# Ledger of designs, part 205: miniprotein binders against q9bqp7

Target 1, 240 residues: q9bqp7
Amino acid sequence: VPQNWFPIFNPERSDKPNASDPSVPLKIPLQRNVIPSVTRVLQQTMTKQQVFLLERWKQRMILELGEDGFKEYTSNVFLQGKRFHEALESILSPQETLKERDENLLKSGYIESVQHILKDVSGVRALESAVQHETLNYIGLLDCVAEYQGKLCVIDWKTSEKPKPFIQSTFDNPLQVVAYMGAMNHDTNYSFQVQCGLIVVAYKDGSPAHPHFMDAELCSQYWTKWLLRLEEYTEKKKNQ

## First folded at step 16 (miniprotein)

Design jB7
Fold by ESMFold2-Fast, scan of step 16:
Structure jB7 (fold): chain B 240 residues (1-240), chain A 88 residues (1-88)
Amino acid sequence: as target 1 above (240 residues)
Amino acid sequence: SPERLEEIIRKLEEAVKLFEEGKIWEALLILYEVILELEELIEETGDPELFEILLRVWEALYLIEEGRPEEAIRILEEAIRRLEELIE
């Protein structure tokens, strides 16, 4: 899939505030259907090397923790991530009473880790919101669209325990961000343009989170790689 | 292609520098590009040394995920030296 036929940015859209834009952040629910999600495409198109490393990591963890221990470990990582995302949605929501009701979510080291990043986040446009690329036929659920240091970004919040539990997620994080960006830029439920990405890695011990900013040029480079993964997914689907 | 090997070496050197500066994501993006280029060269040449170098780059990525960047940097520097030996 040539990038020049399917650009990441929509020339008919602006990232400037529009009077017709909603004052409350958008939260379009993700409808489960046969259209593939970004995460499914990435999981189904892992390279042989990614699959090998993931299996090696899994074997090491099972050897160390046992099968039940491994399941408990991965379940705990999932729950920590879910709670972190719920806390961030609450914090970034305009409803103050939500923050008070969810005070227990705000006590994690991950939330402490991300405080300095949140000071630079404003103008929230979307939270936990579904996106669909109407032409390329894929869907996703993005974490956040907001201004970071004055630039409108797709923001992806990540939790990290050193060492990281999911090796494939790290390799594909930039692809995930640009896939959401391209989908949102071509989704009729949204009227604005996003040209930048931000991956924020928060730490369990409260150490300062690391922001990884992706400018428009970098996003365009990763968009080309995402299109290759999407093409590979489509090809594999036809052979099943 | 010596020219393509030289480009890969340049990218690995940039990745090492970025890891040393604590710019983990920028460095990982460069390593991803190196992996893709090495896979293409292996398909074109069938060179077993390039395959071994590819495995070392993957090992470096794994070590970064394990929070062991110093070991990853050492492996990447070894990969650079091995690629330079393929160029004369």
Scores: ipSAE 0.000, ipTM 0.168, lowest interface PAE 12.5, mean pLDDT 79
Fold by OpenDDE base, second read of step 17:
Structure jB7 (fold): chain B 240 residues (1-240), chain A 88 residues (1-88)
Amino acid sequence: as target 1 above (240 residues)
Amino acid sequence: SPERLEEIIRKLEEAVKLFEEGKIWEALLILYEVILELEELIEETGDPELFEILLRVWEALYLIEEGRPEEAIRILEEAIRRLEELIE
């Protein structure tokens, strides 16, 4: 049980979209500050086993591809991920703000993969927007807040290659989503509340993306785990 | 050795600069070199602070893979500061 319990949901915010919801998605810039990011907290609280597995995977990849081959591989993964997120932001942005869509960005297997998910996405409220939890003292940059199948969600987009790169960080994705939810629900820059999460895993080959929907109950369970990770991080930093 | 740490700092600074210039690919290549150098140094020294810095560099790499280079830059700048503190 967390020593410093804080609710994921804000009782002062109504679940009903206020009629005054801006027609334009919010894009709050991430401020450079000393406050740890969600990703930092998660990374620094990885178990020794998780770290070991990651290093082992890396060593295996280097052995298979060579050092230069591994660098090239990782660089390609990065570029694909970046382009995918840029393409999604462009797709989900209002038409009036659509800069000339680089048609080349839209021609990817990942974009093809998520098409069936995008059909169920509406009411975009935020894109690539910063969140801050003032009480728990962490920040993050979320990908998207939108309605999925009529439920308002924090949506996190992930890319996967076949074979899946053994990125152990994928195991903490639910924690990342609930951390963003909790921060948003208590960030004064946002007037609304989210109760659900969605992780979408897009595939390079264009095969249908896999949606992982998180209802309010599941989010609450992961929120408890997130709080424990945050406490561990805080204690670790005090001892340094 | 302080010299090895200084070289790592130099490389990280170069990576940050390249990111700011939009040369993401070149910056990533440098980050991988840094990771390898840190791993070697950690194997030799067993320094827990260097291990924490390595984790931050990996975090930055993951953020870059997720299309969030701005946040990655922040993490790298912090890693540089922490390395500088080790040399002092």
Scores: ipSAE 0.014, ipTM 0.283, lowest interface PAE 8.4, mean pLDDT 84

Design jB8
Fold by OpenDDE base, second read of step 17:
Structure jB8 (fold): chain B 240 residues (1-240), chain A 88 residues (1-88)
Amino acid sequence: as target 1 above (240 residues)
Amino acid sequence: SPERLEEIIRKLEEAVKLFEEGKIWEALLILYEVILELEELIEETGDPELEEILMRVYLALFLIEEGRPEEAIRILEEAIRRLEELIE
C-alpha cells in the first residue's frame, strides 16, 4: 500500500461534458521545471529484471542482424514511428483538416492498422498536451484525450512490429497512461475528468491494431502501482 | 576531441529533458543529430566504445517507437555516462 495515497479521480470534477467544451483540442506546452516526468519516474524505478531483459533483447538483435543491420533496423523503426505520430496528429487535429495532408504520411502500414480504431475515436479534447500533478509533483505529455466508443479516454499510441495482444505485453505503458490520467484530473488547466485509458498498438504490416482498453477499475489498480513507483523514485532521490 | 564529445553529451541531456517534457518529436530530432555526429566520430577514430554508445542511441530510438520511452531514457542516460567516462 502506498504511504502517500492520492486518488486518481477528482470528485470535484463532473464527468458531464460542459456545453462550453472548446471545439479546439487543448495543447498545453510543457513547462521546463525541476519536476520529474512520468517517463523519468518509470525509468529510474525499473527493476533489475527489466533492465536485464532489455539488454538481452539488444544482444539478441545484434547477433541476428549484426551491428550495421541493427543500426539500420532501429533507424527505420524510428522514422516510421515518427511519421506515424505526425500523421495521427494531423488526422486528429481539426485545424489540419484544412491543410493539404501530405498524402505520403498517410500511406503507412501503421495508419492502415489504426483505421478501425480511428472510426471509434471522436470528441478530441487534447493533443500532445502537458499535464502536471501539483500535489504529487510530476509532469507528463499525453498523446491524446478523446472519446473512444463514447468513453472519454487518455489514448496512448504505440508502434510495434510484433503482435502485442495483451496489455501485460505493453510493459509500463499502463502505468504511464494512469499517471497522465491522474495528473490531468488534478491539473487546473483542464476542466474535465477522464476515467478510462486506451493503449493502441499499431502494426507495421497494416494488420488491425490492438486496442487495450482500461476501465476505471483497471486504471485504479495500475494507479496504485504507479504511486508505489513514484514513492520509490522519491526515496531514491532523497538518498542521492 | 573532448569538445565534440561534450557537445554530444549536451545534446543527449537535452533530448532526455525533452522526452521528460513530453516533446518526443523535438527529442527525436536531437537524437538524429547525435547519431550523425557519432557516426562521423566513429569514422574518424574507429573507437569501439563510441560504436557501443551509438548502438545504445539506436536502441533508445527503437524503444521509443515500440512505446517504451522509459526504457529509452534509461539507455540514453547510460550512453551519457559512458561518454562522460571517455572524457575523464
Scores: ipSAE 0.016, ipTM 0.325, lowest interface PAE 6.1, mean pLDDT 84
Fold by ESMFold2-Fast, scan of step 16:
Formats: C-alpha cells, sequence, structure tokens
Structure jB8 (fold): chain B 240 residues (1-240), chain A 88 residues (1-88)
C-alpha cells in the first residue's frame, strides 16, 4: 500500500463547524462482516517484541493469581472498562436524549478521575460510532469525537488500576486513534474533518486522569505506521 | 534522521522524569511512542545499535512491572547515552 496515496486527512473537508452538522451526536452501529476491524489488524500484526511483552505480562499474572484467577481478573477489567465507557456516553449525550442513568456507574473512581478532562470537552459529534475506510477496507468503533480545549479530536478513553499495566496491547493506542481518524475522514456517513487525537487514561482510585494529546503532525506520523500494519495484515491474510 | 534521534532522546528524558515522579502510566505511554519510532527506524536502517537500544527500552518496561523503577531508570539512561553516541 503506497503511503502517500492514502492520506489521513481529507483535503475536501474542514474541521470548522457548519450548519449541516447534526445537533445530536452520531451513533452509527457496527455491522459484523468479513472486513477486518482496527483491533483485529493490530492483534494480528504485533511485533515479536510486543508478543514477548504480552506473554511476559500474562505469565506473571497467572503466577500471581492462578489460571482461574487470571480469567476472573481479565473479565473484571473488561467489565469495568465497559461500564466506564457506558457512563461517559451517558454523561456526554444531550440531556433530552437520555431518559435514565445508572447512579452506580456515575459514582465510580474512574468518573471522578476524568472530571477535570470533561470540563474541557464540548461540541460532541459522535459517540460509540462505527467508522469504515471504504478504500482501505477496514472498520472500527470509536469512543468519542468532540472538541477538547477547542480542537476537534478523536478521543479514546482508557482505564487503569494505577500502576498496573493494561490487559490488552497498550502500545498500539496511538495507532488505534489514527486508524479511526483516517477512516472517519473518508467515511461518507460523516461530513467533518478530524486532525487531532486524545488518549485519556483514567484511574480506578480517582487520581486525576492523564490526557495525552496528539496534534496533526503526530497523527500523520502514526498514520504512516498504521498503513504499514494494515499492509502486513493484508499480506499475512493472502498467505494463510 | 539525527532530528528523529534527538526527538527520541527528549521523549526518553521526559519518561525518566515521569517515572521519578511516580507517574507510571504517563511515562509508559511515552515509552510506547519511543518503541514505535525505534521499530520504524530499525525497519528503515537495519542498524543493530537501534535494535540494542530498543531491547534496553523493553528491559526497562519489565523492570517497572517487577517494581524495580531505580533499575529501569538506569537502563533508560543507558539507552539515552547510546542514542547520543549515534548522533555523533
Amino acid sequence: as target 1 above (240 residues)
Amino acid sequence: SPERLEEIIRKLEEAVKLFEEGKIWEALLILYEVILELEELIEETGDPELEEILMRVYLALFLIEEGRPEEAIRILEEAIRRLEELIE
């Protein structure tokens, strides 16, 4: 795949708000099909070093918790992450589209952790919404598209039991963000341009979340690496 | 490429400061960016010194997971020194 033939940004789109932008955040459902997801591509193209790190982490956790304990821990981490995302979607949805909230979700330490970031988030345009790059043939489900400190961003919410490492490959987070960004910028279901990313790491104990902002230049750099991962995935699939 | 190596050095120095401050997750995200940049440079150059530096960064990650941050910081400082030698 020629990197210069598939730009991350769409030259025909603007990041400025216009009258055609919806007043309610978009939530396009993800349809299961044979087109690979961002997560699948990243999982199938991990480097030898990333595989080594993941296996080392798994072995350590199994030694500490036992095999059954590791499965329980993994399930609990996924459940907490799911609940955190559900709470954020509820909080960021317009009041008139939200009939009911689970108070227990809103009281979590993760929500306390992210409060100072949420104060700088406005102009929400998409929540838990599917994206597809029709030309490059991949799909994804992004968390949020909103303005952070006045800049339109793809925002990815992460949970952490500080200082414990992520259960999934954390090192692909910037690639995941730019993959969603490039897909959205070339998806006919959307009309706007996103040029920035934001990875927010929230903590279970309520400690202040860490925002990691990615400007347009950084996004372009990681987009190049994402294209290489996508090319590797395509080549491996041909040889299976 | 010297400009890219200087950027990697700055990121590693920032990660060291964050680890010293106990900001483990923030530092880990920076190390992730360093790993991706080093992997890309290795693919472009095939330089065995960059492979050695990447292994140092991975070793530092394992030491952090083992609760050995002083040793991890020392290893990252060694990686910084090796990158500085490549600029020369």
Scores: ipSAE 0.006, ipTM 0.194, lowest interface PAE 10.6, mean pLDDT 78

Design jC1
Fold by ESMFold2-Fast, scan of step 16:
Structure jC1 (fold): chain B 240 residues (1-240), chain A 88 residues (1-88)
Amino acid sequence: as target 1 above (240 residues)
Amino acid sequence: SPERLEEIIRKLEEAVKLFEEGKIWYALLILYYVLEELEELIEETGDPELEEILLRVLYALFLIREGRPEEAIRILEEAIRRLEELIE
């Protein structure tokens, strides 16, 4: 059953760009709140199928790497992801930032992987910025809002190791993107409307990153799934 | 019912076509729908063959996430074949 009362796009916002003066990208800090985050909602409402898939992946990784190897792998993936996001924020920020402070961060295989995607990214509007859906009462921290090939997108950067991608970080990617999009479109801290998403999967060995573009129709379809997950979260909390 | 199994078969065939076209996210959306439908049928019927089919669809999802879409398509085609056998 769809929740048609909560559209992803805000009818009160113009789909035409206002005169955007060259300005610093928005970076609104995430505040601790009783309001649930997108990641918390998704983690606590995984379907039985998603749980089964994650457990099979974990079991396989433990069998291949051992218990200690799996812990090291997971820790390393987290650290590499954090460094990748820091490097991207530095690259996409204004030239006055100290982006050449750590050359090693900027020369990682992941950064090599995304070079061809970055050439198509411009008009950055937000970086590492908090969003809140005022009516649906959830919050999130999005990676980036910028134009990709001329279309304003919520962009989510992901890292993957060949041949073994980190499945947990990509499991609900489309739902994260549309949740952030819907929140931003209804957040008074932002004035623009976003209708498209982009998930970029970067590879450790520098192989070309894969862009997964989400048009407005696809975003609307995943928005319906996100609303169901949010409702499940609300019901689970009510019954605890 | 045979009608519900036929609908699942049609959805799986659509997902295979979308994967072959490189429309991964559209195909994944359909697979999630199929998983929900199969789970409901399993709860209603208790049919162990439907559980085997569910596992194949889950394995195909795993293969897609590992960047192995050609193997995923093969596994989905096996799931379709097994569903067709249940209708007979």
Scores: ipSAE 0.000, ipTM 0.202, lowest interface PAE 14.8, mean pLDDT 77
Fold by OpenDDE base, second read of step 17:
Structure jC1 (fold): chain B 240 residues (1-240), chain A 88 residues (1-88)
Amino acid sequence: as target 1 above (240 residues)
Amino acid sequence: SPERLEEIIRKLEEAVKLFEEGKIWYALLILYYVLEELEELIEETGDPELEEILLRVLYALFLIREGRPEEAIRILEEAIRRLEELIE
């Protein structure tokens, strides 16, 4: 049980979208601060087992590809991920704010993969927007806040070469999503609340993406785990 | 911020020193910390050069695990050089 419990949902915020929903998605810039990011907290609090598994995976990949091959692979994976996020931001942005769409960015297997998910996405409220939890003292950059199948969600887009049909296979991504939810729900820059999360795993070959929907109950469960990770991080930093 | 990049450089230099002293585990811990800092900066800036530096640090970590610390040191030194060029 977390020592410093804080709710994921803000009872002072209405679940009903106020009629004054901005027609333009919010894009709050991330401020450089001494405040740890969600990603930092998660990385620094990985279990020995998680670290071991990642290392084993890296070693295997290097044995298969060689050192130079692994470097190239890692670089390409990173670049593909970045391009995918840029393409999604362009797609989800209002037409009036569409910078010259590099048509080449839209011609990817990952974009093809998420097309069926995008059909169910509407009411985009934020894109690549910073969130800060003032009380719990962490920050993050969320990919998207939008309605998925009529439910307002924090949406996190992921790329994978391998199928991830189960939410458990997404590692700490559920923790990241709920951390963003909790921060947004208590960030004064946002006037609305989210109760659901969505992890979308896009595939390079264009096969249909896997949506991992997180309802309010599942979000609450992962929120407890997030709080424990945050406490562990805080304790580790005090002892450093 | 230039200050964050300077701190990353300092940590990488410390890691290199620790490797040279045979303190591999301590060097690894520092490199993991540097990776986190770089990832945060990349999220904030989207700078492709920082991404390349991150990949080099990751490769160095790999080389260390493969029992090739000398090559890892060379890669880290190159990463430091690239970071210095970003501050200039």
Scores: ipSAE 0.000, ipTM 0.249, lowest interface PAE 10.8, mean pLDDT 85

Design jC2
Fold by OpenDDE base, second read of step 17:
Structure jC2 (fold): chain B 240 residues (1-240), chain A 88 residues (1-88)
Amino acid sequence: as target 1 above (240 residues)
Amino acid sequence: SPERLEEIIRKLEEAVKLFEEGKIWYALLILYYVLEELEELIEETGDPELEEILLRVYEALFLIREGRPEEAIRILEEAIRRLEELIE
């Protein structure tokens, strides 16, 4: 049980979208601060077992690809992920804010993969927007806040490449999503609340993306786990 | 932020020290942390120099696994120097 319990949902915020639906998605810049990111908290609180599994995976990849092959692979994975997020931001942005769509960014297997999910996405409220939890003292950059199948969600887009099915890094993705939810729900820059999360895993080959929907109950369960990770991080930093 | 880069530098220095002490597992943990921090910064800034540094840190991780920690340390030290140049 967390020693410092804090609610994921803000009772002072109405679940009803206020009629002033911002016509433009929010894009709050991440302020460089001494405040830890969600990702930082999760990384520094990984279990020895999680680290071991990641290492074992990387060792196998290196053994298979060689040194130069692994470098190239890593570079390509990173670049593809970046391009995918840029393409999604462009797709989800209002037409008036569409910078010259590099048509080449839209021609990816990942974009093809998420097309069926995008059909169910509407009412975009935020894109690549910073969130801060003032009380719990953490920050994050969320990918998207939008309605998925009529439910307002924090949406996190992930890329998966074969042979990456063994990256258990997806294990902490639910924690990341609820951390963003909790921060947004208590960030004064946002006037609305989210109760659901969505993790979308896009595939390089264009096969249909896998949506992982998180209802309010599941989010609450992961929120408790997030709080424990945050406490562990805080304690570790006090002892350094 | 200069502060985030400074923290990454500090962590890389700590990793190098831990490698020199033979504490390979602890050093690897720190390097994984550094990789993700660099990835976040790259996502925020799009800085090509940080992308290259990220690749060099991955190379260091590779070399450690290949039983070539001395070469990995040299790469990490170079990565530190390159990061310091970004702060100046």
Scores: ipSAE 0.012, ipTM 0.257, lowest interface PAE 9.1, mean pLDDT 84
Fold by ESMFold2-Fast, scan of step 16:
Structure jC2 (fold): chain B 240 residues (1-240), chain A 88 residues (1-88)
Amino acid sequence: as target 1 above (240 residues)
Amino acid sequence: SPERLEEIIRKLEEAVKLFEEGKIWYALLILYYVLEELEELIEETGDPELEEILLRVYEALFLIREGRPEEAIRILEEAIRRLEELIE
């Protein structure tokens, strides 16, 4: 039973490449507005169990590293994640005018980790691009839309530091991917349809990244869960 | 990996038995062990299915603390079945 009767896929759109589609990847800037972002919705609708898990993880890290060490660790993880995304955007961009690349961005263990995934990525359609679901009124900034092993996917790049736990909960990663997918499929700035997702977890030590492919059926299942989170967010805002 | 999953399954089965016997405190200690072990595996694998199973085990823990052991046992039995499917 679909929640709120909103489909993730747009029946009026094709998932096949179109000759009218742009040859350069789209990069639509995220505009400020009162419409909630995917990340805000997810953060404000965390379950009691998710909140407990996050707090317990924080306390464990503080006990292990000290408060100053925890602050340094979290800052470092954020910076490395940012650099990883910048490097991937550079690698996947076909722009000839940006011939000079930061060698330090391309040298990280995270980039080594994803090499085997990148070899299967082609037909890049969007990079660091804003999406908005016009009827459900939410926005997001997706990492990448490209073909992975011949299937057009919303691709989300994640970093992981072994043996330490991840800063961002991976529990919501599939929800982020399908939220972006549903938004893009109903955003007039885009002409194509995406039916698959891919979450790539890259490792700091360069060990092979783990790809988590989401087919159309799995995306539909997570879409239902995303709609429930969005409904919960709307209800909470209405009661404030 | 399958060996560690099998150990977690055995521990969850032990916890269910202890809850059914009314040995709540011992069962809770085993659930905390299972939570730690699942967290460790998730850190190593990033497996979304294991993450969902972790959240279900946390829900069972919450229900036990709220005095709802029958519902908690149902959830733990579901978690056991899902872990068994991962081994297959």
Scores: ipSAE 0.000, ipTM 0.152, lowest interface PAE 15.2, mean pLDDT 78

Design jC3
Fold by OpenDDE base, second read of step 17:
Structure jC3 (fold): chain B 240 residues (1-240), chain A 88 residues (1-88)
Amino acid sequence: as target 1 above (240 residues)
Amino acid sequence: SPERLEEIIRKLEEAVKLFEEGKIWYALLILYYVLEELEELIEETGDPELLEILERVFEALYLIREGRPEEAIRILEEAIRRLEELIE
């Protein structure tokens, strides 16, 4: 049980979209601050076993691909991920930012993969927007806040390459989503509340993306785990 | 050894340069090497500062994977500064 319990949901915020639906998605810039990011908290509180598994995977990949091959592989994964997020931001942004839609960005297997999910996405409230939890003292940059199948969600987009499912880096993704939810729900820059999360795993081959929907109950369960990770991080920093 | 830390710094600087050149893949490979070297040093020394630096490099890797290389570069630059302070 967390020693410092804080609610994920803000009782002072109405779940009803206030009629002033901002016609434009919020994009609050991430400020450089001494405040830890969600990502930092999660990484620094990884178990020795998780670290070991990641290292073992890395060593196997290097053995298989060689050092240069692994470098190239990792770079391609990164580039594909970046392009995917940029393409999604362009698709979900109502502003026809006449940024030359590099038509090439939209012609990816990952974009094809998420098309069926995008059909169920509407009412985009935020894109690549910073959140801060003032009381719990953490920050993050969320990918998207939108309605999925009529439910307002924090949406996190992930890329996966087949056939190497072994990047179990998805293990803490639910924690990341609820951390963003909790921060947004208590961030004064936002006038609305989210009760659901969505993790979308896009596939390189264009196969249908897998949506992981998190209802309010599941979010609450992961929120407790997040608070424990945050406490562990805080304690570790006090002892340093 | 100071020599090992200096090598890690050189590798991180190289990674930052490669990122600035748009050679993201080569930069990532170097970061993975840096992580391995830092892990070995942490196992040998038990230095909590090195552990914090390792964690920051991991964060940078995550941000790169999320398509946020600019933020990752800032973290890596900070990590370099912190490592330099350990050698002085």
Scores: ipSAE 0.012, ipTM 0.274, lowest interface PAE 9.2, mean pLDDT 84
Fold by ESMFold2-Fast, scan of step 16:
Structure jC3 (fold): chain B 240 residues (1-240), chain A 88 residues (1-88)
Amino acid sequence: as target 1 above (240 residues)
Amino acid sequence: SPERLEEIIRKLEEAVKLFEEGKIWYALLILYYVLEELEELIEETGDPELLEILERVFEALYLIREGRPEEAIRILEEAIRRLEELIE
């Protein structure tokens, strides 16, 4: 068990909606400070194997595209992902007009890819919202908290081209989801309990997105791994 | 698990046969499946031998794209042998 072990779920909270819950999804702004973000912790604690795989992937891509082509490719992937997240936030926001939603739906194959998943998403409680674990001292910005097939989930939207760069399926995405979940469950800005995660991989060509559902047991398993990464990060900062 | 390694071996053997038959597109689809399975096993086990095998399979994919399937087949046969050693 990790030195700073802490439970992912808060037994004093419920996943059931109640009358005191806001009708509009929460959007807490991310505060800039010295407290590490989830993505920073994961980036700084990659295993030697993960570093090796990332470097090999970069070498392969550079061989296929050239250095300038690789930089353009990665920049374009980032921009497309950003636009995809912005479109999803707009679609899931109750304050957007139908016209604006229709325009966003026509902008990319990624949105077409995710349509069948969106049909099963309801009860949106948070969008592009900051979370902070006050006890474990980390922050994050989660994409979405909503019900997927009746289960309240932290939902993380991912974009991918076919074929994917090979590292995308093995990156620390489940760790991001549970880190956000644990933070939200213990963040005083939120009153509800999240026990499930969902990673949705959308495809550029409009092929049906792949949903990777994480039940409470799986979330608990990844939470233990996240705590180990957080402990490693903290120790590295002490040792410098 | 041994069962997952056995499945990967069977898929690589199928891909080799398809490349030998000139069915490049079908063989490539199987190689992409194998890459995803190996990536998941590497994350679960941290086995450095699996890392080397993954890179060799990726190299084979590159050789196919470069029109060098004979070299790719040899590399895939090497990967099969190495995976069999992990089971035994």
Scores: ipSAE 0.000, ipTM 0.153, lowest interface PAE 15.3, mean pLDDT 78

